VHH binders against Profilin-1 (pfn-1). Designs and how they scored, part 120

Target 1, 132 residues: Profilin-1 (pfn-1), of Caenorhabditis elegans (q9xw16)
Amino acid sequence: MSGWNAYIDTMTAAAPSIKRCAIVGAADGSVWARTEADNVFKASEEELKTFVALFNDVTQVPAKGADIEGVHYVVPRTEESLIFGKKENTGFFAVKTKSAVLIAVYEGPNEVAAQVRKAVESMQTYLNNAGY
Below, E stands for the ipSAE of ESMFold2; O stands for the ipSAE of OpenDDE; V2 stands for 0.75 times the mean of E and O plus 0.25 times the DockQ between their complexes.

## First folded at step 16 (VHH)

Design vg65 (from vf2 with D99S; framework vhh_4orz_3)
Fold by ESMFold2-Fast, scan of step 16:
Structure vg65 (fold): chain B 132 residues (1-132), chain A 123 residues (1-123)
Amino acid sequence: as target 1 above (132 residues)
Amino acid sequence: EVQLVESGGGLVQAGGSLRLFCAASGFTFSDYSMAWLRQAPGKRREWVALISYAGDYDYADSVKDRFTISRDNAKNTVSLQMNSLKPEDTAIYFCAAFSSFDSGDSTYDYDYWGQGTQVTVSS
């Protein structure tokens, strides 16, 4: 496979508990690739623009949380390039690269969160090394 | 020594109210998110409510609009106000503290746990 969809497939293969994910532009939240069909990533353009702007000052995020696909997530803490959200049996990991933000929404017991984080951080490293 | 100590549990009739407290010591409380989980006999432990170190919060759908989580960083306390209690709310309620990230192992997702407090709601 060619193009950004191949990276979506790589992440979902590495962590099957990823239900929906996307790769978006860090500057504007424009979608480069996302899961489609039965697993379509449903965030609107305005929501994604708001979401990627959170990386401008991650220290403010735990006070307000983050919204993805119309769902509000509590954010326990952040790192400079990582936002983790938690809600019931769902959660997300979002990481920023030089020019992209990777967002992975997962469902299932907490046991799977480490696999999802590893998949997203591995892709973050790969894309940074590729100049993205 | 790290401790989370729950209190406020008891027996109450359906439609009644209880307030649970969790007193924390031995760690920097203001740096941790706090959660309430519950476990009914013969059932798995389920998440009830979560509050971040900075005050944002959320609830399980089963308790939304009936329960309210709050924290007092000056007193190192998190509380859960439970209104309109139902027999289905009968469980042991646990207070838990977690750092910035979920470890991916349900046994080790939370850094610290309380021993739990029993809540029994009669029909």
Scores: ipSAE 0.478, ipTM 0.721, lowest interface PAE 1.6, mean pLDDT 85

Design vg66 (from vf2 with D99T; framework vhh_4orz_3)
Fold by ESMFold2-Fast, scan of step 16:
Structure vg66 (fold): chain B 132 residues (1-132), chain A 123 residues (1-123)
Amino acid sequence: as target 1 above (132 residues)
Amino acid sequence: EVQLVESGGGLVQAGGSLRLFCAASGFTFSDYSMAWLRQAPGKRREWVALISYAGDYDYADSVKDRFTISRDNAKNTVSLQMNSLKPEDTAIYFCAAFTSFDSGDSTYDYDYWGQGTQVTVSS
């Protein structure tokens, strides 16, 4: 366990529609911090390793989608360091920094997605500036 | 002018099949993900199926293995093949488009909607 849990708390406070999230290593998907207890982020080590490898070429992701917590998401949009997944009234944003990948799963109507993206991108900027 | 026009709805008996079509015009169809949603009387719209601009697709649990979404970029159409229809599938079916390219800080909702086509499944 590290002090990385404070960053999880910051993101969930900034966007209450985030239901589960994690900060994982960009190279291997190792978990640095994640939501726990009633909001436990359930992704396996193997799934996270596969997921972070998607950032090696985000242009290939919309053709095959992405799996998080055993749930398949269609990916309608990617940017250089961002993957957006969509499924019904749920979705996720994942962003890559130099050393980490931030994953936030949210629930609610599409109108809350912009707030979730902003929270995740703000943390991405902070961690990049801190050398992570 | 942007338009999404649904067709193919109608009345069918339980266990029957229908194929819905959505014809798109006024935008670059191949840059958009396409969805089908439905709304039963007095209820909220429910997502049914989604297909990305690159071809990945998914379905609501209530329609998995019965419905098939497909697209034809040469004809600017998306279709929904509906098999083994149930009375619970009775609804107005809407086509919607979601841009795959957005550089803004706006919401991530559907950009364009059709007017809908009625599907009625008798018991």
Scores: ipSAE 0.538, ipTM 0.767, lowest interface PAE 1.4, mean pLDDT 87

Design vg67 (from vf2 with D99N; framework vhh_4orz_3)
Fold by ESMFold2-Fast, scan of step 16:
Structure vg67 (fold): chain B 132 residues (1-132), chain A 123 residues (1-123)
Amino acid sequence: as target 1 above (132 residues)
Amino acid sequence: EVQLVESGGGLVQAGGSLRLFCAASGFTFSDYSMAWLRQAPGKRREWVALISYAGDYDYADSVKDRFTISRDNAKNTVSLQMNSLKPEDTAIYFCAAFNSFDSGDSTYDYDYWGQGTQVTVSS
């Protein structure tokens, strides 16, 4: 059990359309916390190391897309510390803090994406303010 | 004034092909991701294909290996090549442009929408 699981619980409570999520180290993609059991976040550590490296230059990401849990997502847009991916009825938001990357995979129509983005960005703000 | 104008729709027999075009004006086309969506009678709109402003693309499972999305930034166009058409592909096809994810209102999932072009596939 890690204290980081409380942040996973907070995000999923704020946006129930989040199917799977994780908090990983920004430097190496090491998993600090993730959803488990029936909602297990399945990305390998090698995949996560590749994924967090995308934040070193987000401007290159829309040309290549991003892979999470073996699924390729088109990235229609990035911001300084945010990558947004889309695939049919599923998508993800990933945000970088000083020390962590938060990844939330969701399922549902476009209407739920705004709620997921808000939940992830709210957590990003809280973690940055806490020094992470 | 922003406009997206679809063309290339029509009537075709099952197994045939159509190529849809979307001509964009009034915004910097090369900064926008472009999508094709369709709506069949009595059904909700469904996503068909997406291409980022930088060229990465993806398709709905129902159209994979049959449809090809492409874009021409010099001509401000996105196109959808549709092969091996089925009666189930009958729908109004819309192009849409996306560069903002501050939707605010769920009605504005995409920044800009075309008016649509009808595709009818007979058995």
Scores: ipSAE 0.501, ipTM 0.721, lowest interface PAE 1.2, mean pLDDT 86

Design vg68 (from vf2 with F98M; framework vhh_4orz_3)
Fold by ESMFold2-Fast, scan of step 16:
Structure vg68 (fold): chain B 132 residues (1-132), chain A 123 residues (1-123)
Amino acid sequence: as target 1 above (132 residues)
Amino acid sequence: EVQLVESGGGLVQAGGSLRLFCAASGFTFSDYSMAWLRQAPGKRREWVALISYAGDYDYADSVKDRFTISRDNAKNTVSLQMNSLKPEDTAIYFCAAMDSFDSGDSTYDYDYWGQGTQVTVSS
């Protein structure tokens, strides 16, 4: 009825180019919240477990890329707690907090990517400050 | 002085092949991800292929299995092998570079662009 879905709504309101997103557990990729209905985030538990493990060493990710929702993304850049993926006119930003990984898949030209990054980084800061 | 210079474009019949080259200078090429984009007459630029600084790559669905992107860091070049060309591939092809280690506010767009090379496919 209530919970982590409010944070999903906050991110999508801040960056309308976000098409699907999720908040998952950093240890196991378990879904805490995700976009629903027409924008359902469709990733298996197995795929998410593999994905969150990428944060154990982000420097190795650009050589292999990353898979989300069965779609392969080239990763042109990583930072300590951030993975940026790109495919055609779509992409994602994923950021790690103490206990969670936030994943936002967006669609649109490169000009919207900065807005999406700002939205996920703002939530990352908020959750870290809240102890998550 | 930073430069990206495309070459290899031309006129070819449908079903033919072309190989495009992009020669880079004035920056540390191996630290950049490289892309090919194209713009057909009267249309917006469309992404074609991307190769990361570490070698992973991907293609637009419209060119997958027909085009191959590769890079040669010793020669500071990225190339695009185009096979089974179709009239719909007719466009100006642009080379673009994205800094893979810059953390500034323009980090998600391409930092450098070439002038483009014309590819015309007839049938």
Scores: ipSAE 0.582, ipTM 0.780, lowest interface PAE 1.1, mean pLDDT 88

Design vg69 (from vf2 with F98L; framework vhh_4orz_3)
Fold by ESMFold2-Fast, scan of step 16:
Structure vg69 (fold): chain B 132 residues (1-132), chain A 123 residues (1-123)
Amino acid sequence: as target 1 above (132 residues)
Amino acid sequence: EVQLVESGGGLVQAGGSLRLFCAASGFTFSDYSMAWLRQAPGKRREWVALISYAGDYDYADSVKDRFTISRDNAKNTVSLQMNSLKPEDTAIYFCAALDSFDSGDSTYDYDYWGQGTQVTVSS
């Protein structure tokens, strides 16, 4: 059992509109924890390696977008350590910590996007303070 | 004053084409991502196409390969070329703008909306 799964549970409890999420290594995209079963996060190892590399220069991301679980998202904005994407009834927020990248895919009305972002950023702060 | 004004809507036969335009004023157009959304009678508003300030774009599956979004920053316009129109495309079409540099609370809400332009596709 991975202890990192407790952080996945914390984020999904704080923002129930998160449908799938993962915590991956910032250097290589290796999965530390992810949602499982009916809500399994399906990104391949190659896709995750490509995705975490986007944080090396977030200013380039809106020109090319981002791919998660084989789905292409337009990235309308990036912040210093945050990438978010938009597609129809789905979206994602991804944040980088010292050692990890947190990715949360959500579905449903856009009114819940702010709640999802808050949950992901709160975990980012917690992990940075814990040295991760 | 901030303004988005749509034009180019109208009546067309199935299989026909229309080109919609959205003229923007009152903000720095090149800093905004631009979108087209539509609302058919009795249905919820649905997203059609999005183009980032930096040029990446995407389409709803229902319009992919039929519609093309483009922008002209020198003229402060975004356009939607609609080909092979179907009766199901009948809707009011809205353009919307999303600030690409503002990280406020409304991360997925559009900052500005047009009034919409009616598109009617007859069978």
Scores: ipSAE 0.400, ipTM 0.680, lowest interface PAE 1.9, mean pLDDT 86

Design vg7 (from vf2 with S106H; framework vhh_4orz_3; at its last look DockQ between E and O 0.86; V2 from the best seeds 0.80)
Fold by ESMFold2, look of step 17:
Formats: structure tokens, C-alpha cells, sequence
Structure vg7 (fold): chain B 132 residues (1-132), chain A 123 residues (1-123)
């Protein structure tokens, strides 16, 4: 697939622990692609607008956490273009590209987090190199 | 040398309370997010609570209204106040530390663990 949905498939194949993910516009949180069907990524438009704005200053995020799909995540670490959140045995990685934010929600013990981060960062690099 | 030392465990009657402490040394405590996890006999370790280095926190749904995590950066301690204890809270409780400022870390797992303290809740 040559559309944005193919990038969703690439990330979920690279890290099977990813259960839901999305590519959204960095300026407004508009959904470019997401997992669908039984794995629907169900964040609201208003929630996504608030979420992508966290990247305006990631240093503020650990004090307040982040909400995705109506779930509050504690954010124990951020990096310049990355937010990591945790809730029980689930978590998320979100990374910002020039034009987009990639969001991956995973399940599993912390040991799987490295493969999830690698999957989203690889796509981040690819999209940045493509001008997105 | 890094140490996390838990204390405050013991035997308590159902409905009672305990307060666990975790004393940290050998690292810059205020740079770390801190967690409590527990392991019941024959079960895998499970997340109980997490407090970020900047103060946000959350709990496993099973303990949310009963347990309170807090940290004291001046004393290098994390505590877990456990109220309304139930027999199913019986476990070894572990303190764990997550380096919040290691931008090169690709593992994204807890860096340090305590040895654990036993909590036993009698029916």
C-alpha cells in the first residue's frame, strides 16, 4: 500500500506489542491514518489536538502526564521529539516529525518498550527524510 | 553503589494499614521516576504505582482508592501508604527507579530494584 495506512502496517509489523497506533498532523491532531476494526485507535479530535500540543514544550509533560483514548498515562521521560507514557502493563511512545506525530500504544512488560521505540523512531526518521 | 532499601512490611489484619518506605542512595534521586511493584506467590510482578520525577502519579486500578504514593526528594525516599488492606494484597513489594534523563537509553526499563519487603494480610 502506497498511502498512509501502509506506514501503520509497517510499525505494527516491526513491533508486535503495538496494539493501536496513529499518524496525526502535528499542527492540529488531524488523523492521517490509524489502526482500525477491532484495534481502532479511538482518541477524539479534541484529545488529539491537546496531545500534539504537548510537543510545544515536552519538558512540561512529566509534571502533568498525558491523556490518550481517555486514559491517563504517567510520563516518566521525554526527549526533544519523544514522549513516553505508562499505565500498568501498557504504555505509549509518541514521536514528532516535521509535520506529524506518530503514536503507538503497546501492551506488555517493560522489556518490549525498546522494540516499540525502535519501530516509531525508524518511521520518524523515514518520514523526516521524506519531508514529513 | 546504588541501593534501594524497602522497609515497613509485616503482618496486618484485613482492613488494616501499612506504610512502606524505600530509601535510595548512590544516585541523584530527584532525576528518577519511582515505582512500587509487587509479586504474590506464584504470580508475575505487577505494577502498583508510579510517580514521575516531576510529581505526576497514578496507580493500578485494583489499588487506586486505597494506596497513596509519595516522594520526599530531601530525604531520598518514596513511600506507599496502603489502607483498607485485603488478603489479595499479600505480596513482596519492590521499589524501582527509572532514569528520567538518560536520552541514550533504548531499554526503557527500570534501572534499579530493591530487594523487596514482605506484606502479609491475614483474613
Amino acid sequence: as target 1 above (132 residues)
Amino acid sequence: EVQLVESGGGLVQAGGSLRLFCAASGFTFSDYSMAWLRQAPGKRREWVALISYAGDYDYADSVKDRFTISRDNAKNTVSLQMNSLKPEDTAIYFCAAFDSFDSGDHTYDYDYWGQGTQVTVSS
Scores: ipSAE 0.694, ipTM 0.872, lowest interface PAE 1.0, mean pLDDT 91
Fold by ESMFold2-Fast, scan of step 16:
Structure vg7 (fold): chain B 132 residues (1-132), chain A 123 residues (1-123)
Amino acid sequence: as target 1 above (132 residues)
Amino acid sequence: EVQLVESGGGLVQAGGSLRLFCAASGFTFSDYSMAWLRQAPGKRREWVALISYAGDYDYADSVKDRFTISRDNAKNTVSLQMNSLKPEDTAIYFCAAFDSFDSGDHTYDYDYWGQGTQVTVSS
């Protein structure tokens, strides 16, 4: 039994291409846990508040993109509770649960994205089942 | 038959301009995000620009402020305006398409690629 950082560790272990990630509150973007030190997730509280608000209507996101860690990402695909962003050999997946948003920034070619999606989706399922 | 056909490449002097076109057929173009990538001799393929099906776009830092991506859904075309060309922009330029609505197969790579068009920038 660990704090929220154990779930960060679980996601990063499941997909080696995840460079940085965080679990934040869906209502306000407050950080519950994030990668630290060499892999510090650098998003500000102001940026995260803006980011989680994107989940209020994901259908509008591909028209404007998304900003995370001061980097703009084009969003080529959304699902009801998922945003996929892409920039060069960097991308992210963000998924919403009842109370949280999980954000995973990865580095690597497009071929590794499916593994990152699976890791984030597995944690999304776990947290939803746990009431979060 | 699904096709992406690039055109507009050629030889140009440093400081010059070229406009590349990619004509798409055989799929619902408006449902796809479109990208330009390039491959210089002896180098890996690198991303240049991406435009979503809904119109947001971004560029690699090396081409930012010099290149402009645009799309015309009525003509099933994506284009790349290249200004202030440098010798290091010399490459084969490829058009690629990403299905923005096929979430079911969880594929996050480009679905279709063109054959490329050569751009050569002389010093």
Scores: ipSAE 0.785, ipTM 0.889, lowest interface PAE 0.6, mean pLDDT 90
Fold by OpenDDE, look of step 17:
Structure vg7 (fold): chain B 132 residues (1-132), chain A 123 residues (1-123)
Amino acid sequence: as target 1 above (132 residues)
Amino acid sequence: EVQLVESGGGLVQAGGSLRLFCAASGFTFSDYSMAWLRQAPGKRREWVALISYAGDYDYADSVKDRFTISRDNAKNTVSLQMNSLKPEDTAIYFCAAFDSFDSGDHTYDYDYWGQGTQVTVSS
C-alpha cells in the first residue's frame, strides 16, 4: 500500500458515508490512490482528466455539471477549490490541493454531506501543509 | 416572507400528463437551485429532479425520460412536466430550494419547502 492509500483510509474512516474515494493529480487526473475491493473508484483516466480541468473555472461548473464514473451530477455549489455534486441520495465532494484533487463519492441523506466535506477538507489542509 | 407554492396537481389516468408549477417569493430565486421531491404513502421522501441555479439538471432514474424540470428566473418559477404517468408516481410532490451561495455554514439541505401538491395516477 502506497503512502497515498493511507490518506484514502483516513478520509473513509472520518466519514462512513463515503463509498468511493480517490486522490488524483490536479494537472492530468492521474490516479495516485483510490478505494479498492468492493468500493472501487472506477472513473476513467479520460474522465478524470476532464474532471480536474473543471477547477480551472469552477464558476462555470454549475451550468454544465460534472461526470464521475459515468454518472452525471448536478453541481449546485462551488467554491474556489471545491465542487459539490448531487444526485438522488448520493453526491460527491471534490477539493483541490496544490497538486492533487481529492474526490469523495458518498451515499445518504443530505445530513451526511457536512461530515463528508469536513473529511475531505481536513485532508486538503493536511496535504497543502505538506506541500502537496 | 419566503414562500414556495406548488400548483398543477390532481387526478389523472395512467399514461396521462400533468404539469406542476412552483412559484417562489421572498428570496433571490436566481441564486437557488430548485428541486422536486415526492413522498408516497408509507414511503420515504424521494428525490425526483434537480435544476441548478445555472440551469443544469438531472432526474431520478424512475422518472427519467418521462419528466422534465425547467425554471423561469424572470417569473420565479420552477416547473415539472410529467408525461406517461404511472400509478407508482402517485405522491405528494414538493418544491424545494437550495442556496447555491451559502456554503460557509456547511449546510447541504434544502433551505425552503413548499406545502406540496397531491398527484394521483389511477390505473
Scores: ipSAE 0.877, ipTM 0.929, lowest interface PAE 0.4, mean pLDDT 94
ESMFold2 (binder alone), look of step 17: mean pLDDT 83; pTM 0.838

Design vg70 (from vf2 with F98M F101Y; framework vhh_4orz_3)
Fold by ESMFold2-Fast, scan of step 16:
Structure vg70 (fold): chain B 132 residues (1-132), chain A 123 residues (1-123)
Amino acid sequence: as target 1 above (132 residues)
Amino acid sequence: EVQLVESGGGLVQAGGSLRLFCAASGFTFSDYSMAWLRQAPGKRREWVALISYAGDYDYADSVKDRFTISRDNAKNTVSLQMNSLKPEDTAIYFCAAMDSYDSGDSTYDYDYWGQGTQVTVSS
């Protein structure tokens, strides 16, 4: 029935430094798919609803940061459909498509961040082309 | 032409305080997020504090409530106030800058680094 977990697997295979990720609805933050078991993405419904609303005006995000899984991230960089968060040797990339937001939390040195971004942007392009 | 120059390091007794400064030149300071990182002998470099170009900030758990990061865009400086220093804080402290605007590069590392300033905390 649901094929969305295959997209999670594709992103984690493309960037092994992704520790947890999810695909959520852009309008409400409802979870369509997430990493499971030992790597379960643990953000609450309320937190995800707040998070996806950040894409209504990304220019305001660097002044206040972003919270994912109860962890506060400073946001050094945003683009129209992208939020980059950073904390220690961990960080996240979140990208918005027509109907979804992809969130990938990663751990590792800064060199792996570019690989993580490429993985989420590839999926963003794929989903946009598929009408999502 | 781009420079980050740290100052304010030195020798201090446990429980003491130091204030580190990082003077930036050669780039538009207000467009960059600024960080402090440290490296103790024989150990990996670790993050200490980060402040975005827009003013949000965060700290490593080991220094939270003891250290304060601040920036002064008029003076092109970022500062780190270090209180209640411990021997474990002994390290070379570096400031680093990250471009906050996409100029077509997908680099997510720090663009510029200072040379570092030594902090030694004795018991």
Scores: ipSAE 0.690, ipTM 0.834, lowest interface PAE 0.8, mean pLDDT 89

Design vg71 (from vf2 with Y108F; framework vhh_4orz_3)
Fold by ESMFold2-Fast, scan of step 16:
Structure vg71 (fold): chain B 132 residues (1-132), chain A 123 residues (1-123)
Amino acid sequence: as target 1 above (132 residues)
Amino acid sequence: EVQLVESGGGLVQAGGSLRLFCAASGFTFSDYSMAWLRQAPGKRREWVALISYAGDYDYADSVKDRFTISRDNAKNTVSLQMNSLKPEDTAIYFCAAFDSFDSGDSTFDYDYWGQGTQVTVSS
């Protein structure tokens, strides 16, 4: 594993409750890296283009929700560069950097959501500091 | 004091309808997303419906097209309209609240729960 796939591995190692994740371009939703095989992140390029555009105004997102991998998530919380989606025992965290959007879909008790958020935000900080 | 109080439960025959209400007090209702969950005898608690503070909503597949969640911020209430009820819908129904603006490091879980209201569907 090299290049952007190493960052996928880092996030999943930090938060094992992440079931699928991806790093995509903030401008167009192009996939830079994602989980594969049994944990393949299934979002289409069209869906990802729509999803990253949500970061143009996160305050509008809780009224409409967000779709990832063909699944609709209610969005109960946003922050300037963060969208949190919830669907009972599953959810996602997505964060925007200067050039990328990181998306992590997780499953498990709500206690693990804080760990997933920390893993994604740590990577967000790292990539921003690296100029991405 | 924070309270969530459910009402509207009861006994109904299969094919019937019930409307559940949850009255909220002691917090800024409009800042919270609201959910309905249920627990049937001998089963784990399951999610039924969720509505964000801004009005988007979703349902469990088992109740989709039969149940409708709605909220009234002026009255601090969330409601669940249940149509075409089946014996399998028999459960205690709980409302729960999620703080959508909490900046704390708490778990991303429901902050408040009601005591529940019994729904029994016969036939």
Scores: ipSAE 0.671, ipTM 0.824, lowest interface PAE 0.9, mean pLDDT 89

Design vg72 (from vf2 with Y108W; framework vhh_4orz_3)
Fold by ESMFold2-Fast, scan of step 16:
Structure vg72 (fold): chain B 132 residues (1-132), chain A 123 residues (1-123)
Amino acid sequence: as target 1 above (132 residues)
Amino acid sequence: EVQLVESGGGLVQAGGSLRLFCAASGFTFSDYSMAWLRQAPGKRREWVALISYAGDYDYADSVKDRFTISRDNAKNTVSLQMNSLKPEDTAIYFCAAFDSFDSGDSTWDYDYWGQGTQVTVSS
């Protein structure tokens, strides 16, 4: 995806513990950019459509969790534009902008989660200011 | 004072069962997601189970179908029922709490930890 790949690179450079990530359309989950090759983000189109719909009412998400790349995550916390999931030594942060959802899957000890959150929230702010 | 106190550990034969309890005090238990983690001698800490404040739960593949996590908000307790125990389950088991409503916290890690309870499974 022309033009959007640079934002993937920016997030992964800011938080090296991000293993896979994607930028998808908020309305339909269509992929704008994702990590590829050895770090390919493997979520199906159907799964992404279901996932972005969670942002229609984030308060319902902790009761049922979220699925990304065929993996179920317990969601212990949400904010209006943020869903956070945990599973074993992995986790994710997903944030919604005006037009997009950014999803970052990370691996490592819990202390890396704060760095990953800051990376996705910085990009969220940037894209919102850019009109996306 | 915030406390998480584990109990129920001990020595058991392979194939046996134990039930661990974690008693919480000093915070609003119903606002917290609760987890069990374990650490075997010479190994890193390993996640075992997590239950959200809203009722969703999940398990590590190593314990799936053998362990059951549950919570009792009236008693401020989270429990781990461990069935079909194996020598590989020998570890110190820790209870941990995650504040599900503190959106101002910049850390996205567990807020509180217990001191642990020893589980030893003999062959």
Scores: ipSAE 0.594, ipTM 0.798, lowest interface PAE 1.1, mean pLDDT 88

Design vg73 (from vf2 with S106D D109E; framework vhh_4orz_3)
Fold by ESMFold2-Fast, scan of step 16:
Structure vg73 (fold): chain B 132 residues (1-132), chain A 123 residues (1-123)
Amino acid sequence: as target 1 above (132 residues)
Amino acid sequence: EVQLVESGGGLVQAGGSLRLFCAASGFTFSDYSMAWLRQAPGKRREWVALISYAGDYDYADSVKDRFTISRDNAKNTVSLQMNSLKPEDTAIYFCAAFDSFDSGDDTYEYDYWGQGTQVTVSS
């Protein structure tokens, strides 16, 4: 078992509205862990490389949005290490750590988004403190 | 006080067009992402279109290629141009605002809502 898959399991247990998620390298978008099978995170290496590069200047992202799994999301809000995307009854939170980017795609009404944000930010804090 | 006021609704024949307007007051409009949602008879509200404070936009699949969202920050308005209207588009249309710069502990719900404007498409 990959140790990184345990962090995927922790996030999805904390926020059941997360449908697909991944932990990828901040430098290149290489996949360290992701949801699989019926909940497989379907992003190409090229798309992930493009996505992690958005963290080089998050202030530019709301003007163009972000693409994950071939789906375009409007980005209503960013912070230095956070991108929030929204589309109909789905959305995502992505957060950057020292070495990784955590991406969580969720489904449900806006009311579930806060739970998803808390789950990814808790993991972001944990990984930063662990040196990742 | 904060207000969002919709206008432009009415009765129209299938295949017709309407333009909805949402006039905003009482907040810094340019700091907010704006959305249109609708509620058809007997159904829950559904998202129609979203435009970020910075101008990127998206549409629900059911209205893509027929509806166009736009904003005018000088006039504090967001608009929805609705073309090729279908009976299935019959609904009350709501304008909603999301604070794009509030990075605090937020539920990620829309901060402000209008009262809605009725659109009825006959065929």
Scores: ipSAE 0.744, ipTM 0.866, lowest interface PAE 0.7, mean pLDDT 90

Design vg74 (from vf2 with D109S; framework vhh_4orz_3)
Fold by ESMFold2-Fast, scan of step 16:
Structure vg74 (fold): chain B 132 residues (1-132), chain A 123 residues (1-123)
Amino acid sequence: as target 1 above (132 residues)
Amino acid sequence: EVQLVESGGGLVQAGGSLRLFCAASGFTFSDYSMAWLRQAPGKRREWVALISYAGDYDYADSVKDRFTISRDNAKNTVSLQMNSLKPEDTAIYFCAAFDSFDSGDSTYSYDYWGQGTQVTVSS
C-alpha cells in the first residue's frame, strides 16, 4: 500500500545511512512497502519468505547467517524480535512486529549502526502500538 | 584485564602461506564474534574476515578462497590461515572482538583489539 511508503520515508529520514529498506508481512514476506528507484530493495519473494521465517527461532540464526538481496550476512547478534547482520562496511537490522518485519540495509562505518537500529526500533514500537 | 595477542606474522614470498593466531583472555571468549582486520601503510584499516560466536563466517572479496578463519573455544583462540599470499596482502593484521550479547544502544564497533602482527609478502 501507498500509505506504508510514509513509514519507509520516516525511517530513511531518521537514519540517512539506510541505503535500502522494506516493510514486509511477518507471515509470508509479502512486500507492503520498500525503497524504490536508485535505492530499490531487490529481495525476491522467495528470499523474503525464507527471511521472515528466521523469526520463528532467532537463536538458530547466528550459526547459519542470513541472506538479503542475494548477499550473505554473518549475524553476530539476535534478540527475541531483532536480527543484526554484518558484512564489510555494510549491515542490516531487521525487527519483527505483530504483523510485519522491517528490514533496513545500511552502509557506513560501525558507528552509524546505532542510529540505524534506533530508527528501526522506533518504527517497530510505533507499528506495534498501532496494532501491526 | 582483557587481552588479544596476535602471533604468526612474518616475511614470506608471494604464493606462500602463513597462519595467524589470536589468543584471547579476560572475557568470555565464546560470547564474542571475532574478526581479522588489516592496515597497510598509509591506508585505512580494512575488514578481512568475521566469524560469529556460533561459527558462521565470511570474508572480504579480496581474500575469498585464499584465507580461512576458524576458532577454538576450548583454547580461546581465533586463527587465520592465509594461502596464495600476494604483495598486496602486506599489512599489520589485527584481531578484534565483538560482544554478541550486548544489546545496548551504543555503537556497533568492536569492543576489543589486539596490537597487531606484521605480515610482509615479497614479490
Scores: ipSAE 0.738, ipTM 0.866, lowest interface PAE 0.8, mean pLDDT 90

